# VHH binders against q9uj72: the designs that were tried, part 30

Target 1, 324 residues: q9uj72
Amino acid sequence: MFCGDYVQGTIFPAPNFNPIMDAQMLGGALQGFDCDKDMLINILTQRCNAQRMMIAEAYQSMYGRDLIGDMREQLSDHFKDVMAGLMYPPPLYDAHELWHAMKGVGTDENCLIEILASRTNGEIFQMREAYCLQYSNNLQEDIYSETSGHFRDTLMNLVQGTREEGYTDPAMAAQDAMVLWEACQQKTGEHKTMLQMILCNKSYQQLRLVFQEFQNISGQDMVDAINECYDGYFQELLVAIVLCVRDKPAYFAYRLYSAIHDFGFHNKTVIRILIARSEIDLLTIRKRYKERYGKSLFHDIRNFASGHYKKALLAICAGDAEDY
Below, E stands for the ipSAE of ESMFold2; O stands for the ipSAE of ESMFold2 at other seeds; V2 stands for 0.75 times the mean of E and O plus 0.25 times the DockQ between their complexes.

## First folded at step 14 (VHH; framework vhh_8dlx_2)

Design Q3 (at its last look DockQ between E and O 0.83; V2 from the best seeds 0.00; counts 0 for: pae O 2.2 > 2)
Fold by ESMFold2 at other seeds, look of step 14:
Structure Q3 (fold): chain B 324 residues (1-324), chain A 123 residues (1-123)
Amino acid sequence: as target 1 above (324 residues)
Amino acid sequence: EVQLVESGGGVVQPGRSLRLSCAASGFTFDDHAMHWVRQAPGKGLEWIGNIYRSGRTFYNPSLSSLVTISRDDSTNTLYLQMNSLRAEDTAIYYCAKGRSKTYDFHYAYPDYWGKGTLVTVSS
């Protein structure tokens, strides 16, 4: 296992960017009954988030209107969710997704897991600030209120955004691995607490050493051990943490594959991952997806989605149309 | 290879109408969305509107009551009809094309411009 991969997104700053002309074309596209959905896709998926913010500012300045509001009014269904989602600054998009995971019909625990297990300290800090400003609520209080048990305790630890960063210590890794092994054997409330504290607080680099030592001590893979020892959303969250530590792009590839194939196409999850990772590591996620599953992410989206919604997802994915 | 040649510009009195043409060559005209764009002296580019092969049109909201775009695929010609011209409509008017339709979506954003034709609205 090595320290860090170089990762790449699929959306980059557009050259020769003209926000005024882009705003004019969006104004034309959003007129009347007939919406030019292809032009919305052509513009919004081909600009980075910073450029999309400049387009929204130009649109407001020129027409006195809120671009996100106009899109929500004119668009429907999942296509609306993609186009509007592209217009959120990244911390606000995470905050938006967490808010709706907790305030809609039932709590969407998989959304909470996916965001909180995968975000860096800086991303969590900015997300908490965006949540407070946008919703006038404290994110930690909402998580506490909407969840329970060790699942809650683990989310509350993650949302602090205080994971250790820096050096590794092989001697401590062996000790931490022994604690994890004991936790899988004894399964008391205190052992569950020790386990989640290690997984939430040690650096990624240190945890990779811990997982190697765990294999040496127990003869088991860490994920297999968690799956055998625990259940419910606590188990799922612990697995997500381990997978993100090992290979975060591969975790998202797994999540996308599951969202596409498990009991239908789970639109919210596909949209969230494509938007949130588009400027970070979505190209790397695509590579992991094809390596693990044999077919490209582009191919699977083309086969399971339709209409302008499909076209928008494919434009964000930016894959080769000839992939099988 | 691609050529877009605008014509029909010149001096015109306020309140009058004018029709501009754009002769296209070097590509399969009927596979592409076509656009009109203008630039007034000392100002930035202003998108006027577009038209798809199907005849669907979309217009800059600030200009939609003043202009009509049409196309004749048999002669590879794009047209801009402008009515009730004002001094502020003085500009260089450009024809532009989008890319052809692909398997997955119609990518119509303008990617090539002509040299333009000058329209001067004055008495």
Scores: ipSAE 0.569, ipTM 0.871, lowest interface PAE 2.2, mean pLDDT 89
Fold by ESMFold2, look of step 14:
Structure Q3 (fold): chain B 324 residues (1-324), chain A 123 residues (1-123)
Amino acid sequence: as target 1 above (324 residues)
Amino acid sequence: EVQLVESGGGVVQPGRSLRLSCAASGFTFDDHAMHWVRQAPGKGLEWIGNIYRSGRTFYNPSLSSLVTISRDDSTNTLYLQMNSLRAEDTAIYYCAKGRSKTYDFHYAYPDYWGKGTLVTVSS
């Protein structure tokens, strides 16, 4: 493992950025019933989120119109979801996805898991504020009312955004590993509570030590142990936390592969990950995807999506030279 | 070498019409979207509109009633027809081309510009 490695996205600030001309071209693309979908893609996937916000502001100033609203009126289906999603500030996009995961009949637990298991303290604080401002609701209260059991308790811990950020303590790591091992042997409510409190509250670097100690005392990988001991969404959430601690880009690569192949092509999941990770670690996610699954993410999107929707996803994902 | 040469500019009276031309060379003209952009004195760039290979056109909403863009792929020429010209239409008018397709995706956004032709609307 390379020491000091960092992750990288696929979307960067465009050089020589002209938000006024971009807004004019978007105005032309959205005028009337005939939409220039290629130009929407050419502009919006080739600007970072901060630049997209400036374009929306220029559009409003010049035309007195809401760019997101105009796109929603002219576009349909999954292409609309991609283009509109690109226009959300990141905390508001997370809030938007959580709101729709819980609104109405049923709950999209996989969306809740994916967002809350993977976000940092800062990202969680910002998404809670965005949720309150946009929906006039408390995110924590909504999670509580829409979920139950230890799954709820774990989400409620994550959404507080208070994971420890202190230095590592190897002696405590050994103690924490013993607690995790006991919880996998004994499945009482108290053990489940102790287990999720460790996974939600300890720092990432401390948890990596804990997982090493768990392997030492149990002879098992932490994910395998959780899979043998628990089931349902509680189990899925615990696994997501462990995977995010170990290698967050690999977790998202796994989620994308599952969304493309195991679910038949779960559009919402693919769109959410590509947009949310595009400026953070999507390039690293692409590398993990190809390493683990043999084919590039670009290849799989090209084979399973179609039309302007495909073009938009491919523009966000980008590819290596051999993909073109 | 990509080359875009605008012509047809000059001094015109308010209310008159003017047709600008752009001669293109050094690339496969009919594979690219083409654009007109203008810059009034002391102002920023203003996108006028574009035209695709298919003949589809899109215009800046503030200018759509004043202009018509056409292309002749047999002569590699782009045209801008302007009607009922006003003093505020005084500007340097630029021809621009979009990038070529590299996969399932058309890069229509402008990537190369001509030197422009000056249109002055005055009495």
Scores: ipSAE 0.580, ipTM 0.872, lowest interface PAE 2.1, mean pLDDT 90
ESMFold2 (binder alone), look of step 14: mean pLDDT 82; pTM 0.834

Design Q4 (at its last look DockQ between E and O 0.71; V2 from the best seeds 0.65)
Fold by ESMFold2 at other seeds, look of step 14:
Structure Q4 (fold): chain B 324 residues (1-324), chain A 124 residues (1-124)
Amino acid sequence: as target 1 above (324 residues)
Amino acid sequence: EVQLVESGGGVVQPGRSLRLSCAASGFTFDDHAMHWVRQAPGKGLEWIGNIYHSGRTFYNPSLSSLVTISRDDSTNTLYLQMNSLRAEDTAIYYCAKGRSKSTYDFHYAYPDYWGKGTLVTVSS
């Protein structure tokens, strides 16, 4: 609404939207054994989330069935995850991903980091509400029970959703930078606590001043300093916070590049980011991706995935098919 | 220019069968998914079903027992066979086409061009 960096997604409200006809075509696509996966993609990736909710309501009204449930029954693997994920309201999708990151054997710390380091106060409030309503559990209590140490303490601070806004104070920024520098030198539990409290609680605008002051006193970039000083998931979470403060679309571009190119083919990360950012800043993420890595996100997804899974991801990316 | 011309409509008695045809021109018919859609008096559009160039068909579950869609790529013609017609099947019946080219490595088969329709009236 005012001057600043404009971010843009890739999925917008469709013109001439007819939820009844869309629901009928989805019903046909999901009837019987032969699923029309192309039509699922053509409809669901070309509607915004609000329109998808209207389609799901029409589907339920018309057929007495749960569209997400029917898709999970007919579809498999990563294609199922994409198509079902598109049908969640954004707060519920975040809650869903966090629940599954913590449920069962082991914890998916990268999912916890990605969501909690990047969401705004309002988004965190809404996801906590959705988590409680959907799972009858307290998100904070589940994070506490599934994590430990300074990693846990940092996540617990983030999940409060109480970051300061609209405040800058250069004198305090200099003081905070000195605390961060001392924490990298001394590494006591108290210093780690002070460090994560600064990173979790200060406004983005204030933290950018803090990072500049840190560069002035240490001669190091904040991310490089954290990488040198700490390790494990605590270090990864601190880096994620700093990257989100500096340039959140660039953070997601980095996460996508890592998920696509690093050992292990991290499909869940790619799916989660594309869906969660599709109406917020995915177009901006695409620009950062190409600026940093030379190839477009579209190109790398085309080589990363196959079949209908690939087609769905590329439709969400809405990328430049002519790009190198 | 793309042309879709439906024919075979008219007045038919309840319980009878009717076959509609759609003559297509102005595009490479056998590269396109094709659809039938209808609109009853005072109602919105109702999707009947589609057929891909491969011959695969999909139907509105509410209509699947009453209709059969077929295509003849040698004559560029789409067909709708309707059986056991009821008064509720009175409608204007449209054929529609999807696109032949994919966007972003997927096939866009969603209907994007419509014929002018043919009226079917089911009455005694």
Scores: ipSAE 0.622, ipTM 0.884, lowest interface PAE 1.9, mean pLDDT 89
Fold by ESMFold2, look of step 14:
Structure Q4 (fold): chain B 324 residues (1-324), chain A 124 residues (1-124)
Amino acid sequence: as target 1 above (324 residues)
Amino acid sequence: EVQLVESGGGVVQPGRSLRLSCAASGFTFDDHAMHWVRQAPGKGLEWIGNIYHSGRTFYNPSLSSLVTISRDDSTNTLYLQMNSLRAEDTAIYYCAKGRSKSTYDFHYAYPDYWGKGTLVTVSS
C-alpha cells in the first residue's frame, strides 16, 4: 500500500502552449532600452523547462538571437541569475552550478554538498556529460583538485553515480550499523572511510534499515551521532546524505530555511534550490517547510526579497490560498 | 461577462494606413494590459504588441516600425494603427486582454481572453 509519499513540483507544462507567440512576446520585452521584466516572469516561470527550450529555439529561429544572451545583457544581479537559470536544461544547470562553485579562488563547498548528496545515479551521469560538453573539463578531476581529505573522498564516491539499487539485506544492515557505531566511538581515519563508503554506496532502502538498526544499537539518532562525532565539511556532507536518504524534500526545506535566516538571505542557495527542484519536488519541499518552521516558504521569501527578484522567486515557489 | 469586439477591418490598398478599434466591456478596462494579435490565412498566431494600463507599449520586433498601439480608458477602447500595409498583412486581427495587476498575481499581463477578430484584406 502506498501511503501518499508522492512528490510534486510547482511548475508544470502549460496548456495551450504556443512557443512562437511566447518568443515574440519575449522579443518585445527585450527589445530596446526598457525591459518588460514582468512579462519575462509571466512567461518563463509558467512554462516547464522543456517548453522553455522550445521558446528559446523559436526566438533564435525568428530573430537570430540567443535568448539567454539577450536576458543577460538587459538584466542584472539576482533577477538575472533567476531568469537565466530557468533557461538551463536540468543536467546543464547542475553542471553550471558546480563549475561556478569551483571556478576561481576558493570553493563553495555547500553547493557541492547540496548537489552531489541529493542527486540520483541518473542525474549524476547526465550532469557529468553536460559538464564535459559545456566546459571541456572532467567533473571528477575538478572535484579532486578543489577538495581534500575525507570530504573529497566522499564527494568522489558520490560523483561516480553508482549507488546500489534494489535489494535490502537486514543482516547486512545490522553489520553496517555496527560499523557506523564503531566509527562514531573511535573516529579513526579507517572508520571515517568505512562510514562514508556505507553512506555513499548502499541503496536508500538499505540505508533506512541501517539507520533503524543504528538507533537500536546506540540509542542515538544517526544525525545526532554524526554531529557529535565529526566536524567541518565532512560532517556537513555526511548529514546531508543521511537527510536526503530519509526525506529529501525535508533536507531542501532545511537548506532553504538556513539560507533565508542564517546570516542574511543567501541568494545563490535560494535560487539554486527553487530552480533545480521546481519540476521535481518543490511543492513537497514547500509543505515540509511549513510543517517544520510554522511559516510558509512564500511568506519568508516575500519578507526577505524585493522587486522583480522577489516576484520571480514567488512565481516559482507559488503559495497556498492563505499566502495571497 | 467579458467582451472584446474588434472593428475597423475591411479591404485596403497596399501602402495605405488602417486603424483598428477594440471595444471592451465586462471588466475594469484600465486595470488590464491589452494586446493585439493577428493570424494570416494558413499561418499561426503572431503577437503584434501590448499596452499596459500605464501606457507603456511593447512590440513584436518584426512589426515595431509599422504599428502603434494606444488606448482610451475613458471609452474602454484599444486601438491599433497600422502603416504602409502590404499584402502579407492580410489577416484576422484579434484584441486580447491580460490579467489584472495585483501584488500577488503571478500571471501578470499575459493574454487570458480573446475577441472574435476583424478581417483585414490588403489587395489592389
Scores: ipSAE 0.649, ipTM 0.890, lowest interface PAE 1.6, mean pLDDT 90
ESMFold2 (binder alone), look of step 14: mean pLDDT 81; pTM 0.825

Design Q5 (at its last look DockQ between E and O 0.00; V2 from the best seeds 0.00; counts 0 for: pae O 25.9 > 2, placed apart)
Fold by ESMFold2, fold request of step 15:
Structure Q5 (fold): chain B 324 residues (1-324), chain A 124 residues (1-124)
Amino acid sequence: as target 1 above (324 residues)
Amino acid sequence: EVQLVESGGGVVQPGRSLRLSCAASGFTFDDHAMHWVRQAPGKGLEWIGNIYRSGRTFYNPSLSSLVTISRDDSTNTLYLQMNSLRAEDTAIYYCAKGRSKSTYDFRYAYPDYWGKGTLVTVSS
């Protein structure tokens, strides 16, 4: 019998892969007087991350040059961000995005939420290591200094990367659901602390049981309850956690829609999600996007982006193009 | 009926120049990026360079001072000019084409179809 894959990316290992010839064509694209931006797209969006690393090594071996450095020298604006971003190993890309969320103009709380609410224990561990090695800074200390209140406490809990795995206990789920319900009724600092500790520390499987029991107790959906009870970035983070537990591809579809329509096309968010999810679940995200919003992600990107930047985003988004 | 037929190969002495041709048929030549690639005996493929419909050219940095690529869209012919030939330039030289550009074809400039090649031997 068939056993279908419930999530799918848009970028796969290329067949007949030749890293030497790829590196030669990238050399031609980057080292002459002109830049061949179409060739950059044609190669780098059509290789998986592991293959891109092999291309970068071949490029260095043949020319004694840093491929990422050459791209940064020749490219500009959002197109540079896409093409350079594709060259990051996934943990380093997460670390890079968090660094710039906190180092750039103000703190980008939505970036912190998106990354920390959605990553697994292993991904969080690897991004902390990459952050330390790349920036000589402690990720947890930087989050602590850039945030405050229950929002900070929740991020600090997530960044520990110690969520329970595979654990389920139906009796405890009923107890935890009661705690969540009381937190929505009483809203004290202590109740907020207990609420975020449950959401951050229980396994995904256990939280699904908790959310079912919450609906039994309250008659209300967990997200609706959070939206009625809380506000600000704390509320947004709690919602992100619940959405990721339920349907992570749908969470990212929501984030993309918001980035495209609510912010006048928030380039950093669109780039980050497309790159980070391209080999994991971006095709599934596209399906959820079309189901929820009526228009495909492809069409919205096409309408709001332009130039080689648009071509690069569409190449990552489409992978093997479909009507959604 | 797509065909790419390389010609102009043969034996040539070191220090001489050589011009290779590639006759194209069975597709709309001026809609496609065109490439030269070579393979020396016992070695892997080496990309030489390409030329777009606009006439813009890009070259392998290792070869850029040694070669020039041109195209004549009126005769559907691609050219490779090689100067100051050396023994290491002995190879089979292939003409290749990219795909036709489209919104959904993100591989359109990359080589997709290859000729049979023409042998160039640089020998005294």
Scores: ipSAE 0.736, ipTM 0.917, lowest interface PAE 1.0, mean pLDDT 90
Fold by ESMFold2 at other seeds, fold request of step 15:
Structure Q5 (fold): chain B 324 residues (1-324), chain A 124 residues (1-124)
Amino acid sequence: as target 1 above (324 residues)
Amino acid sequence: EVQLVESGGGVVQPGRSLRLSCAASGFTFDDHAMHWVRQAPGKGLEWIGNIYRSGRTFYNPSLSSLVTISRDDSTNTLYLQMNSLRAEDTAIYYCAKGRSKSTYDFRYAYPDYWGKGTLVTVSS
């Protein structure tokens, strides 16, 4: 339960920051005969995003070159994805990940779920703006065209960014719980609509009361009920919403564990979560990971990733004293 | 106690070459990346280049054709060779050490200690 602690990231503004010297060392790393991949890590994983933007501007001013472009030319594979991803402002990174989830052959529904089920109203608003500015496309229209059914309807509700905030009504919590229970039992299109509207629109605080009342009246945990009642990406999205409401850092810890262990190391998911949460709650995610799975996230990354890619991920994750 | 002592500075005529030295003590020299940095009068610090424990070197692109960095691990000495000196190369030149030997220190090669510097004046 989300009480008795607060959320923290792993990346903070660096003290004694010198963007001009950083840009010069990155110039040496990227523009010579060989690439200094360790210096890229030593600098870019050790600065907050705002500081990285200042480095990129100094690099452009000094050399007339695009830092991100030079990195994409010199780097390859997953290491490139990590280092380039660090250079995106957070709303643009979300927009970038959503664009590429929908642009290629097929759709990466788990990327859509992970981003849209977890972001706050403000984050969704900023991501929609970034998407429009970067791609000259409407995010809602793209989601609509790339998805279908109740999965689409639920994503469309989430992407509006209009969840109630700071609201609780204990008297209504039992009523909301009964609506959710009936929706699980009847499973009609109208019941699916009522279910997703409650999950997408009620505040986190209200939903926590609702889930407790759901347990009281049904004898079932909300996630178990959804798993029993529904399937496919609609079911996965509803579960993601419930998990984010209960304990968002634990949701991301679960996603990371699954990405590392289910079918080998799912690089795209690990990269996305580490970058996107690095300044928000990655330290808290790391704590939840160790509490739930016994081994630290640092340990698991070290054992399943390799090379400079591993070093970059470990630098973003950071570790406790016993990890080193 | 870490100490870096630069030497070899002085007045030199334009077009000539100069080699600077940096004597290191108080740490295991051959385990650390080493850097040269300079500061011209009234200007900010300018990174010149570095050399890793392996001997690999990287240079500021604006200076790469004019400088060479080398190290002698047997004498704990870092060198900067500068060629075709110009008046704009007038600066205090500093030796700097990388933070640590461990690649699990994610800042290990980034400079964390500077010497007092040696003045190079390029004039007619």
Scores: ipSAE 0.803, ipTM 0.941, lowest interface PAE 0.8, mean pLDDT 92
ESMFold2, look of step 14: ipSAE 0.721; ipTM 0.921
ESMFold2 (binder alone), look of step 14: mean pLDDT 80; pTM 0.820
ESMFold2 at other seeds, look of step 14: ipSAE 0.690; ipTM 0.908
ESMFold2, fold request of step 15: ipSAE 0.735, 0.667; ipTM 0.916, 0.897
ESMFold2 (binder alone), fold request of step 15: mean pLDDT 80, 80, 80; pTM 0.822, 0.817, 0.820
ESMFold2 at other seeds, fold request of step 15: ipSAE 0.726, 0.731; ipTM 0.911, 0.918
ESMFold2, look of step 17: ipSAE 0.575; ipTM 0.870
ESMFold2 (binder alone), look of step 17: mean pLDDT 81; pTM 0.823
ESMFold2 at other seeds, look of step 17: ipSAE 0.000; ipTM 0.074

Design Q6 (at its last look DockQ between E and O 0.71; V2 from the best seeds 0.69)
Fold by ESMFold2, look of step 14:
Structure Q6 (fold): chain B 324 residues (1-324), chain A 124 residues (1-124)
Amino acid sequence: as target 1 above (324 residues)
Amino acid sequence: EVQLVESGGGVVQPGRSLRLSCAASGFTFDDHAMHWVRQAPGKGLEWIGHIYRSGRTFYNPSLSSLVTISRDDSTNTLYLQMNSLRAEDTAIYYCAKGRSKSTYDFHYAYPDYWGKGTLVTVSS
């Protein structure tokens, strides 16, 4: 069955774009100790990423300075993270987030899951190139060294960026569903390996057939079955894959809701999703958020954040549009 | 209808100072950031600076030592003081109006309307 929804972002190329004047106004905003934070928001959240790159180039040409570096000097806390994040090309932003998720003691598994479960083959290829160029490291080697077990094996399959595309085979879908059903029954290492290989390698279209057949065989929803059968980060990653296959905007709405309402601090997750999805499907994510949780994402951000940080998040979220 | 009328332009000698005025009407002046922008012959637009309703000012780093922007909300007038003028300061000088404060103030300040400009010629 068809999903039926058109996906849409919240940030589009600005008409009447003048990168030289934008760079001049940013220069004025960042001169001295009295930063014009409102102007930073007015300009940078109202340009697409490609236009922001042209502004950064104009800024460098006129002033001999790095715009991102100047913003990091003047800004602090989460507002700095939003404004600096907007200036990353998308593949480099993904690479940046993965690098910091793995650097130091401990690993931010939620960041790894969110990025690697949701990105397309092309996006994964480009983020691996950006990672290598920026950090002089191999992304796959870093994931291998920082993770373990079936969680690692699943991430390693995703990061190859070689998911099948466009192929469907109903007979194979039935067989794949039986393998998934057996994996939930037996739970051996071999069954876990077969399960994650199916979820990582089959096309989205094929997996939707597999999930339908799984429901027919077991009478159970695929996510519910995974939650009953497995635990830990392996379980969370498998659920993320299934949710992204079924309705990727709904997956991100769920992640945002959790980041806003879970105990503890999750500002990094909110910032990452709003920036990464702003030109892809953030408007659709907002619709799913309102449909599932009753309050708009805009409303929850207003109660979650404060100051210029709040203003920047709300501007990315679509400015004054509150109804979803 | 929004109107911005610049005045005070003319021919001045190098090294002199000049004060430009911009008379504003058709909107609530003290709700808006106000800008000065110039265009030299054959060149693109160059942003000079702007001033918020609070009186806070921000300037193009290339011009900040040469210009001062002020506003008088009681007379709806924007001012540009220029010092130590050079031939390269020959340009048409425009005042511009920023957008009104939005609910969350993130659209504030960026120019959305321009005056007709006043010509300043710096020559002997």
Scores: ipSAE 0.607, ipTM 0.879, lowest interface PAE 1.8, mean pLDDT 89
Fold by ESMFold2 at other seeds, look of step 14:
Structure Q6 (fold): chain B 324 residues (1-324), chain A 124 residues (1-124)
Amino acid sequence: as target 1 above (324 residues)
Amino acid sequence: EVQLVESGGGVVQPGRSLRLSCAASGFTFDDHAMHWVRQAPGKGLEWIGHIYRSGRTFYNPSLSSLVTISRDDSTNTLYLQMNSLRAEDTAIYYCAKGRSKSTYDFHYAYPDYWGKGTLVTVSS
């Protein structure tokens, strides 16, 4: 399910890990009138998620307290969101972000797109399970009730987590490409349905062949064609799928750049991507960001964020030697 | 070379007080957070507390009513005041140095070097 490209995160298991001592220092940071925000950063951004879970277990065992709960009581605003977010197991973090995207005022369609267009079958299965256990709700039913039209239909297909894997059929690639081209030309409900079903259900490997054949048939890049043919959140979702198939780290670099510059530093998006990708491909995302936009991601975060919130984001991003 | 030398250990009666010292050399003491850690016989390391260069202090919640950490930057000395001692407080007490002065070292206040420790025995 990964394309052939090597990817790397920014957060790794810490050597010489002592969860008992870490939990004790977090107790000191959180269980008084004052809060030691620097120590929260020094510990939680410097451990992998599995190690953070062990710290939370030690904290509960020693103090009878919920570490996430204590952080929510002591912290505020975006710094709270970063520190609490680091403590979620990855499937539960995805579930948490989707829950709040749909249960707040209105629906945060960009959050739905970002998560559902980018996650693998296994990640989707795990997030559905986490969503059910945590919220006693069915993720698919909530998406259905909060969205509509072809946007809904596409999200509903993605959330099934049943994309074909290991399948490639060069003879069918031309046929699939023709269906995509006709869908861009005719734009009927049936054509939109066929288009999103191809993009949601074919393997990444097959889709790369399809996109090559699409270029041959149309003389257009697939993203450009979608942008010209469709609009709204349906169009944005289709583009997200294509970009994730081609170069998922580059998709996230684009999302970060947009969140920082097009949205005036959209905090929720920046936090979500940095946390969710920190152990997967955030280093690769960082490289794509600098290659494409000229400035490092570290530089842009440093320029737009402040205080302990900035320090936490920079710690997760980490930097090149020249950033320091 | 960094050196941390703990002193002031010994035998103390239950319910009494004791003050430990840590003499620091080989680094700029004023620039670093400083920690106290202890290890009771047959037990793992237990973090007691730390003090930032600013003088702000934070303590293990299980010990916070019993201990006070202070520093004297003019003599490069870290102190641990312990009150209402119990037999469970019998341990080797270690002084430890925070990693660096730079807050863009995102591990800067976390301990990276320990002294040899001083033994405190609480017995009647």
Scores: ipSAE 0.745, ipTM 0.924, lowest interface PAE 1.1, mean pLDDT 91
ESMFold2 (binder alone), look of step 14: mean pLDDT 80; pTM 0.820

